# VH-VL binders against Uroporphyrinogen-III synthase (hemD), part 18

Target 1, 246 residues: Uroporphyrinogen-III synthase (hemD), of Chlorobaculum parvum (q59335)
Amino acid sequence: MKTVLVTRPKHQAAPFVRELEQYGLSTVVFPTIEIRPVAGWNVPDLTKFAGIFFTSPNSVQFFLKHLLQTAPDELKNLQQTRVWAVGKTTGQDLEKHGVSIEPLPKIADAVNLMADIDPAEIKGQTFLFVRGSLSLGTIPELIAEFGGTCVELTVYENLPPSLEDTQRVKDMLAEGKLDCLSFTSPSTAKNFFEAIGSKELSDSVQIAAIGTTTSGALEKMGIKVDIIPEYFDGPSFAKAIAEALK
Short names: E, the ipSAE of ESMFold2; O, the ipSAE of OpenDDE; V2, 0.75 times the mean of E and O plus 0.25 times the DockQ between their complexes.

## First folded at step 9 (VH-VL; framework fv_durvalumab)

Design b3 (from a4 with heavy chain Y57W; at its last look DockQ between E and O 0.01; V2 from the best seeds 0.00; counts 0 for: pae E 15.9 > 2, placed apart)
Fold by ESMFold2, look of step 9:
Structure b3 (fold): chain C 246 residues (1-246), chain A 121 residues (1-121), chain B 108 residues (1-108)
Amino acid sequence: as target 1 above (246 residues)
Amino acid sequence: EVQLVESGGGLVQPGGSLRLSCAASGFTFSNYWMSWVRQAPGKGLEWVANIKQDGSWKYYVDSVKGRFTISRDNAKNSLYLQMNSLRAEDTAVYYCARDFLDWYTGYFDYWGQGTLVTVSS
Amino acid sequence: EIVLTQSPGTLSLSPGERATLSCRASQSIDSDYLAWYQQKPGQAPRLLIYGASNRATGIPDRFSGSGSGTDFTLTISRLEPEDFAVYYCQQYYESPRTFGQGTKVEIK
């Protein structure tokens, strides 16, 4: 039976674990980030933005929770503003609150999301990017490249894994008990290898990245990527891993 | 507009103490790690210390460990550096910087104007 | 710790010329955790580039960064009068964060 390391935050891991187990895979959950809300930020006047970007279910969850608690009248402004979400899960919570989203990209990453936007719509305009503390700067960079302004709002933060859990995973790697390492963001990958302290892996260990942003980060670290799903979501990722480990 | 304004620099004798302050405005201070970075006269830049958003995690360059203490007061949007047992080699302009951390390390996207600390007899 | 060595120490160029500044790391910097800063006389540094190649907000497109591994480059495609300054690279791959010693770009 093949064993997959899951590096997703604990509150997000259970559905993915369930899908992997449905395929007959064992799992070890080692969250390489802990997700908690950032306190003390204010919901900005959403009418000041030509559009709003969300690239993580976390950013949506923490933004909407705080908005509904502290500035519920701004929900109407959110509903009247152009909103982009990278993936289906990210968009789902927005749609539950009556927020229409722009069409999802075929490939669920920031580069492909931005590729569908006419640069002329960005030039001279101000956008809001709702992010976590470790989110990549791809959206602000591309907005700036096309002559726009991007205001970044950090709504959650990421914390490293415990020393005790880290040692357990090191032992499992040394003992050959992990067949696949799965990563769902550049931060999960970076934090994993920093915690382990080595990039040396047995050839028998497969590396799975949910999408091109994550695989690019791994490749820049010198880590080969063996598995990338056709669609960058949890179910497609579980399917790609199961097929590769068959 | 993000602004960081340092104060508290001055002339002090070796072995003396100074407390630097940095007043932040134009952003939600409590959402960011903050750093101190220094530049000796005619020299390059050296990272000195940083502090987590809630103050629970602090890190220092080896040369100042045990002598400098970084702290913050999020209610006052203020960052502090208590400098004790000052040495001549601590002479520098001290910059307050907003720290964009990627795993306890990162780059500095906004800097204050700096405050000069001179340690001499 | 990672030592960053910038070259040349001084670049003497005229306005309108292309400037190429080099930063070499003592160890490979995976994931391109490399930033560039500009510091004009009497001023604080300002961020130009992060992630080796990404321009910070408000930085003109004449500034570009490239490189990977141990070798990184800042390019200014056409020098403007305000670009004559000292430039520093900074790694944020490992603690402690370190800066290069600087390259001064001065008028010929």
Scores: ipSAE 0.000, ipTM 0.398, lowest interface PAE 15.9, mean pLDDT 85
Fold by OpenDDE, look of step 9:
Structure b3 (fold): chain C 246 residues (1-246), chain A 121 residues (1-121), chain B 108 residues (1-108)
Amino acid sequence: as target 1 above (246 residues)
Amino acid sequence: EVQLVESGGGLVQPGGSLRLSCAASGFTFSNYWMSWVRQAPGKGLEWVANIKQDGSWKYYVDSVKGRFTISRDNAKNSLYLQMNSLRAEDTAVYYCARDFLDWYTGYFDYWGQGTLVTVSS
Amino acid sequence: EIVLTQSPGTLSLSPGERATLSCRASQSIDSDYLAWYQQKPGQAPRLLIYGASNRATGIPDRFSGSGSGTDFTLTISRLEPEDFAVYYCQQYYESPRTFGQGTKVEIK
């Protein structure tokens, strides 16, 4: 039986693991990024913002979880505020909470998102950027450039894997117990190899990337990508891996 | 109904060996990770070992590494724990427990009633 | 390993009273990886809560879990006679999985 390394965060790995297992694959979950909520922040008066930016599903999850727990009355304010999302999943998650989103950018990144906004709408206005600890500063920078103000709210943080888990993966690699390393984001790839401390892999190990962005990041690191699915989703990714390892 | 029944416990001298068994029923045994958890008399709980569905992965608490071996027979719906070089500190009730949804960590949603292992001279 | 410290060691209460049990982790853990168990004398542990706040199947509503980071709480809103037992928290955030030392809820 072939074994696939899953590098998604623990709480997000289960669906992908199940998908892989349906194909008769064994899995090892090695979260290269641990996602934890940031403590101590208060939900601001959302009516004070001309708009709110979300760039990840995690930002939506952690923000709304805390909002509903500590300031549920602000939900209506959120629903009445202009909200921008980067990516379809982020947008969908917001909509599940009754939040109307502005049109998604053609290309799901912060630069393209901002490019779709009239600078005149930014000038003199204050915006909220709900972010993770590793989120890029693209949105705040561009808002500032256009004469606006951006308040950044970090609602979750990313942590590296533990030394113990890292050692286990190293051992498995050394013993030839892993047949495929799967990556679902550039950050998972980066953090994986940073944790492992080496880019040297056996030729028997296949590298799988969920999409071209992730693949590009790996290639930039000098890692050859062997598997990319037709569609950049979990089920398609699992299928592609299964077919490659057959 | 999920049922786990441990057996094989008893009195053994230090340095001795014992093999525990757990018979599972009421669920598809081969679909689940399984664990052994022990509890010394009057003490708390300590995870001992776990094994993946197909037996390809096994993990142990440090204190039993090299001495204990976890295994399973899915055809027999059985979990085993071979205990060698037993020590007094291994004295405990040993529980068979079903793991829920994680490759190396998880919570235990079902437990057997346990079997007592006493290591004494 | 992650050390879980439960408090108090013993909680003496009467039926009908509210019980609040604490579990503190030596390091921050994802709240999704904390469980609570109940153990009565001579019996195996029984799963009460998983993911810090989710009741297991068949667990009464009077049991609830909360917390995040390093601090977690099990609450029994109104103690029933059958609730007097030892309660353990358990983390499965990192290997090895570890348990707290337990809190005994006894009749006052």
Scores: ipSAE 0.014, ipTM 0.514, lowest interface PAE 8.3, mean pLDDT 91
ESMFold2 (binder alone), look of step 9: mean pLDDT 92; pTM 0.937

Design b4 (from a4 with heavy chain F100S; at its last look DockQ between E and O 0.28; V2 from the best seeds 0.00; counts 0 for: pae E 9.0 > 2)
Fold by OpenDDE, look of step 9:
Structure b4 (fold): chain C 246 residues (1-246), chain A 121 residues (1-121), chain B 108 residues (1-108)
Amino acid sequence: as target 1 above (246 residues)
Amino acid sequence: EVQLVESGGGLVQPGGSLRLSCAASGFTFSNYWMSWVRQAPGKGLEWVANIKQDGSYKYYVDSVKGRFTISRDNAKNSLYLQMNSLRAEDTAVYYCARDSLDWYTGYFDYWGQGTLVTVSS
Amino acid sequence: EIVLTQSPGTLSLSPGERATLSCRASQSIDSDYLAWYQQKPGQAPRLLIYGASNRATGIPDRFSGSGSGTDFTLTISRLEPEDFAVYYCQQYYESPRTFGQGTKVEIK
């Protein structure tokens, strides 16, 4: 049985995996980007902060999840603290946990959010910014500018594949266990080879791109594309891969 | 060189109909998903509709469902947008755009210059 | 639908300065399914970046994209006179595809 590597995110990989399986192909899903909770942080004493900022649904999810698991008594403190959210979804998620939020800015960005806050309320005060690893530093910068202090708490990360998963794929490649590498976007191609750290592949491995844009990206990287479907969609892509691996 | 040229725009009364055309050249038209994207005057961009290579799948933004029909003629390298029951809010420059070919959803790597549709009494 | 919020609304800078534009998604966008476009007055949008960080063909290296999840950034390292325009981000992670409201980069 031939094995196809699927570099699409897990939730988006399922339909494509099903298509491939219809042709009797085995699949290995290897997302090139992953959202993960940050480990090792402790919920601070929330009563020490004049306010708390959330800028994404993920920040709410990962923060509250950890809070409820490790410091459930702090939920009450959170509910009693001034909380700012950037975006409707972020706000709604907070409200689901009984957290009252300050009015949302008309424009859902950090600049406009901060513009709605009286600088006098920031001066000399300490705030908590619950963030992701790639969150912008706009809020901390503005707080500092206004004479306040911002404690940043990173609760989730956007990471490339783990070293373990990457090594597993490397091993599979070395052992000839992968017959086809499939890419459904230029970014998946880029991230994959960055993770692997090498562009050297066995000639026995077929490179499949769902479309010409993805193929072009691979070619720019010096990777020869072997398979492009007649139509640039999941079913057609699966069919093309299956036919090529016969 | 990839070229997309829109036509068919103009002034129409509310409730009226208009048919837009897009002539494609410089690439294998039949290999690509194609989209219409519109931009109201002084406003941002809004995806309107797209169509699969063989026309078997068509997708629309909710606000135009039931009123707009996207179609294509691969033999003529042409994309169409039939717009019925036009509303003032449909006033916009309509762009023909080539999809990135990475999925039924993608970015737009090539755009036409657009054709203006004005719905006004 | 996924809502993209760009900031700032307007960025006033001088030629030679660094421009940093933000695009925030209402939910995480996996695999960096985000594109950036440039639009000048009276012209169609032009693709700058795809896959969050890939520069489109013919785009100068002063343009760069970064970010993942919900936060994305377009950076213009040194503004050229021709770079003053409106910039849009666009997600293609989920249907319907959606655009940010745009950031206008204007000359100071």
Scores: ipSAE 0.016, ipTM 0.533, lowest interface PAE 7.6, mean pLDDT 90
Fold by ESMFold2, look of step 9:
Structure b4 (fold): chain C 246 residues (1-246), chain A 121 residues (1-121), chain B 108 residues (1-108)
Amino acid sequence: as target 1 above (246 residues)
Amino acid sequence: EVQLVESGGGLVQPGGSLRLSCAASGFTFSNYWMSWVRQAPGKGLEWVANIKQDGSYKYYVDSVKGRFTISRDNAKNSLYLQMNSLRAEDTAVYYCARDSLDWYTGYFDYWGQGTLVTVSS
Amino acid sequence: EIVLTQSPGTLSLSPGERATLSCRASQSIDSDYLAWYQQKPGQAPRLLIYGASNRATGIPDRFSGSGSGTDFTLTISRLEPEDFAVYYCQQYYESPRTFGQGTKVEIK
């Protein structure tokens, strides 16, 4: 039975995995673009903030998960604090936990969110910004411009695959247990080879790229692409892989 | 040359329905995912829906789920958008776009000139 | 969903000047899943850049794209009279696909 490496994020990989399994293929999921919770932070005393900002469903998810595990009594304080969300999904996730949110901005960005707030409400006040490692600095910058203080709390970050998972994939390659490496974006490919630390592969390992953007990136890296589907979608990609590996 | 020509726009009352059409020429229509993208007057662009080459997969922005249905007829080189339960916020120019899809998402390399949908009493 | 924030909102420049347009994503995206479009009044958008830095067919060399992660830039090295338009960035990293709010490049 042939085995295909899947490099998509876990939540996006499942439809593709199921399609590959329909063709009788085995899969190993090795996300090369992944977010992870940040460890070692504590939920601050939420009563000390005049307001709290969230700009991503991820920041809400990781903040609330940790809050419910380590300081569940603070949920009540969150429910009684002014909370801003940039987009509908972020706001809906907060509302599911009984958190009232301020009106969403007309344009779903930080500049328009901050434009709807009277600067007098910011001056001399302290706010919490719950963020990811790569979130924009717009909210802290504008709070500071208006004479306020912004405490930034990073609750998730983008990390490379774990060393344990990476070693497992290296071992599988060395043992001839991976028949195909599949890539659905240039970054999935670039990050894979950065993690593995080598572009040298056995001739028996097939390289699959979903489309011309991805195959072009692989070719620039000196990696010959063996499999490109007729149509640039998940089902066609699974079919092309299955046909090539039979 | 690649051409996309939209039609079927017009004035409709809230709660009403319209069916948009897009006639494609100058390329093999059945090889491409197709999308609808809209632009409210004086506003930016919003992707609305797309459909796989054979029509088997359809994706929608949340604001139109359950109200809009995308479809295609490859024999007629035509893309459609059935819009039901129309609201004032659906007022926009609707563009037909060729989808460069790299998975279930992509950029839009060719656009029609658009058809205006106005939802008002 | 991923929010794209473009800056500045309006860029007032003269022909021959360099234009630099910024697009910031609310979370990290793959640099190859970003596109730029030009839209002139009364016209449909036109694809300029795909994959963050690849020029579309027929787009002159004065247009270039760069960036990674959350920060992306469109540069017009020397503005021509026909370049005065609104420019949009678009991510296609995840569904739903989203656009920035636009940067208007106008003649001073």
Scores: ipSAE 0.011, ipTM 0.452, lowest interface PAE 9.0, mean pLDDT 86
ESMFold2 (binder alone), look of step 9: mean pLDDT 93; pTM 0.951

Design b5 (from a4 with light chain S95Y; at its last look DockQ between E and O 0.01; V2 from the best seeds 0.00; counts 0 for: pae E 15.9 > 2, placed apart)
Fold by ESMFold2, look of step 9:
Structure b5 (fold): chain C 246 residues (1-246), chain A 121 residues (1-121), chain B 108 residues (1-108)
Amino acid sequence: as target 1 above (246 residues)
Amino acid sequence: EVQLVESGGGLVQPGGSLRLSCAASGFTFSNYWMSWVRQAPGKGLEWVANIKQDGSYKYYVDSVKGRFTISRDNAKNSLYLQMNSLRAEDTAVYYCARDFLDWYTGYFDYWGQGTLVTVSS
Amino acid sequence: EIVLTQSPGTLSLSPGERATLSCRASQSIDSDYLAWYQQKPGQAPRLLIYGASNRATGIPDRFSGSGSGTDFTLTISRLEPEDFAVYYCQQYYEYPRTFGQGTKVEIK
C-alpha cells in the first residue's frame, strides 16, 4: 500500500485525503502551514504615521479584517496615508480595498523597497510596520538608521509543526515508509523542508506539486518534481498521484 | 457531486421585494465564499454580490447597493439574496456561484442552473 | 471598474477549425486574475480557464488560455460540435468583478 504525505492543515486536508483513499492510498497528514491571528491588539490612530509598510498578504488580511470589524472609519485614514508593499500580491490585496500604494520595488524584498525611499523623507518621521511574528527586521532597522521611528504591529503568528510530528515524518522518510510528498502551494513546500532540515531525499520518494507555481518553487529549492496534475484541483491531483504510484 | 440549486424567483412588481435561496450540497459550504451572478434576457453576465465564508465581508455591484442584501446560513448550507426596491433593470436569471477557499478569489468554479426574476408593472 | 472588451463579437467557423478569442482589459491586470467561461443556450456558464492559462477540472486539452497585462486569448485548437457557444472572459483583479460582453462561436 502506498503512502502519501499531505501538508495542508488537517481541516482543509480532509477532502484531499478522501480522494487519495478512494484510490487505495494511505495518507499521513503533516500540516506545514499554520497561521494564527494575534489577539489583543487595537487598530492604532493611523493619522499619527507618515507611512505604513506591509510585507505579506497575511499582514494585509489580518490587519484589514480587524480594522473593518473594530475601526472601519480608519480605512479612510489608511487610504490617505503613504503605503508601501514589498510584493505584487501584497500590493494587489491593498488595492482591492481602495488603498493606493507606492511604487513596488523591481525585486520584491525589503532592501529594494527601502532603496527607493529618500532617507530625508524618513528622518524625524514615524512609520507603522504591520508584520508577522517571523517577519525580518530590515524595515525597522533601515528606518532607524535613517533617523526615523518605526512602530511594529504584529497581527499574525507562524506556528511550526510539532517536534514530535516532525520526528515521526523524519523517521518515516528514513524507513522508506513515505512514497510521495504532496504540496499544494509554495509555502507548504518551503515550510516542509525547513521543518525537516534537509533537502536530501531517497530517489524512491516521489514529489507531487498541484500546479506550476508550486512546482516552480520546488525547482528553485533544487527539488525535482515528479508529478503535476493536468488540472490544478484536488481530484485531479489525487488521480495523478495514484497513477504515478501504481 | 457539487450541486447548487436556486429557488425563489418569480414575477414581482417594481418596488417590490423577493428573496432568493441557493441550496448547496456535495462540498463543505462553510469553506467557500459564495456569489450571485445575473444575466438579463439576451444579455451578458453581471456579478452582483459575494459573501465570505463566515459572512463577515460582503461586496456588491454599485447598482444594487442599499437594495440587495446577501447572507448565508452555514448550518443549513444555504446562500440568500434579499432583493428590495426592485426595478425593471433587475430582471434576469440569477445564478448562485461558488467562489474559492481564499479571501481574495473571485472566479466561479461551480454554478447553479439559475432562477428567473421578472420585474414588470 | 475594469472593462473587458471581447473580440470578435461573433466568430463563424466550421467543426475542426481553430478558434481564437480575444479579451482586452481597460487597464493592466495580473493574469492570475482572469477566467474564461463557456455558456450554451439555456444553460449556466461553465468554467474553462482560471489564472489565464489553467484548465478547470474536466476541460479538454483543446482549450488553452494565454496572455498577460491587457491582452488575453482563449484558443480552441480543433472545434467540436459541442463547442459552438458563447464565451466570456472575467476578471477578479478588483471589485466589482466584471465580465466581457461575450464572443459567440457559431457554425458556418
Scores: ipSAE 0.000, ipTM 0.420, lowest interface PAE 15.9, mean pLDDT 86
Fold by OpenDDE, look of step 9:
Structure b5 (fold): chain C 246 residues (1-246), chain A 121 residues (1-121), chain B 108 residues (1-108)
Amino acid sequence: as target 1 above (246 residues)
Amino acid sequence: EVQLVESGGGLVQPGGSLRLSCAASGFTFSNYWMSWVRQAPGKGLEWVANIKQDGSYKYYVDSVKGRFTISRDNAKNSLYLQMNSLRAEDTAVYYCARDFLDWYTGYFDYWGQGTLVTVSS
Amino acid sequence: EIVLTQSPGTLSLSPGERATLSCRASQSIDSDYLAWYQQKPGQAPRLLIYGASNRATGIPDRFSGSGSGTDFTLTISRLEPEDFAVYYCQQYYEYPRTFGQGTKVEIK
C-alpha cells in the first residue's frame, strides 16, 4: 500500500484524507501549518476602500467570523464594496455571505488577478488586503507599483510543525515509508522544507501540488513537481495522486 | 453506515485462551488501522493493541505482550484478538475500534458495542 | 508511557451550567495529539474532540477542546441533560496509547 503525506492543517486534513483513502492509499498527516486567529484587530471602515482582496478561504473565514462578532453592520459595507478573490473556493465562500466578487482570474494567482485590473483603477486608490501571516506580498507590491495604496490586514497566523513531528517525518523519509508528498499551498511547501532542512529527496518519492501556484513555489525552491490535478480541489487532487501511484 | 460488531467473549478460567472477533461493515476495512480497547467493570478505558492495514505493524500494551496477538483478515473484513494465558485482570469489555490516521494514527472515531470477557476460577 | 491525569474526578452541575474538564499529561504532547471521548452507561465511547481542539463530525458546538503541551481542557458551554456522562482524554502522541482515568459529570 502506498503512503501519502498530507501537509494540511489538522482541522482541514480529514476531508482530504478520506478522499485519498477511498483509493486505497495510506496517509500520514503532517501539519506544516497550524492556523490560529490573530487577536486584537478591529474591522476598519470598509467604505474607505476602493476594493478588498482575499487570497484564501482562511482569510475569508477568519475575517468574516470576527466581523460578525464585533462589527456586524460592516457586512453591508462589504457587500457593497468591490471584492476580488484569487481562487474559486475563496470566491464561493464570499458569495455565501452575500458578497459579490469581481471576475476570477483565468489562472488562480495574485499576479494574474492583478493583471486583469486596469491600472487606472488602482492609481490613487486605497485597497484592503485581508491576509494570513504567510500570505504573499504580490498584491500590495503591484498596487504600489500602479500608484495605489494597500492596507494589509492580517487576520490569521501560521505556525510551523514541532521538532518532534519533523523528526518523525525525516525518519519516515529515510526509511522509505513515504511514496508521495502532497502540498496544497505555497506556504505548506515552504514550511515543509524549512522544517525538514533539506531539499534532497529520494527519487522514489513523488511530489504532488494541488495547483500551479503551489507548483510554482516548489519549482522556485528547486523541487520538481510530479503530480498536478486537472482541477485544483481535494477530490481531483486525490484522484491524480492515486493514478500516479498506481 | 460504519458498523463494528465484536464476538467471542465469555467465561474462561485463569490460564485459558479465548479468541475475539470483530466484523466490520460500511467502510473499506483494508484502508484503516484497527484497535482493541478494553474496559474493566466499573473502570476506565485501556488501549490493548492495534494493527496496520496490511498487518505489517502491530503494537501492544505491555501487560499483554507475549500473551495476546492481534490479527486481521481484510478479505473477511474481520479483526481478531487471540488471548492466551488469561488472567483475572484481563476481565473486561473488549471494544473493537477504527483508528483514524492523524500523523501515526491513534484516535478512534468508531467503536463497536463490545464483548465481555470474564476470567474467573 | 504517558500518563494522563483528569480532574476533577467528579463534577456535579445543573443543566445550563458550564462544565470545564482538565486533562494533564506527564510529558508534553506535540502537535496536540489528544482526543476526548464521551461514554454513557452501558454504551461504547463516542469521539468528541481530536487534535486537542477539533470537533468530530456531528458533535454539537457546545463542546470545545483547548490546550497544548501538558494541559488540555474540554469545555461544555451549556450542559444539556444528555451531556451527563463520563469523559475520557486520550493521547496518541506515542505508544502505548493511553487514556485518562475519566471525569464523571453528574447532575447536581
Scores: ipSAE 0.006, ipTM 0.501, lowest interface PAE 10.8, mean pLDDT 91
ESMFold2 (binder alone), look of step 9: mean pLDDT 93; pTM 0.953

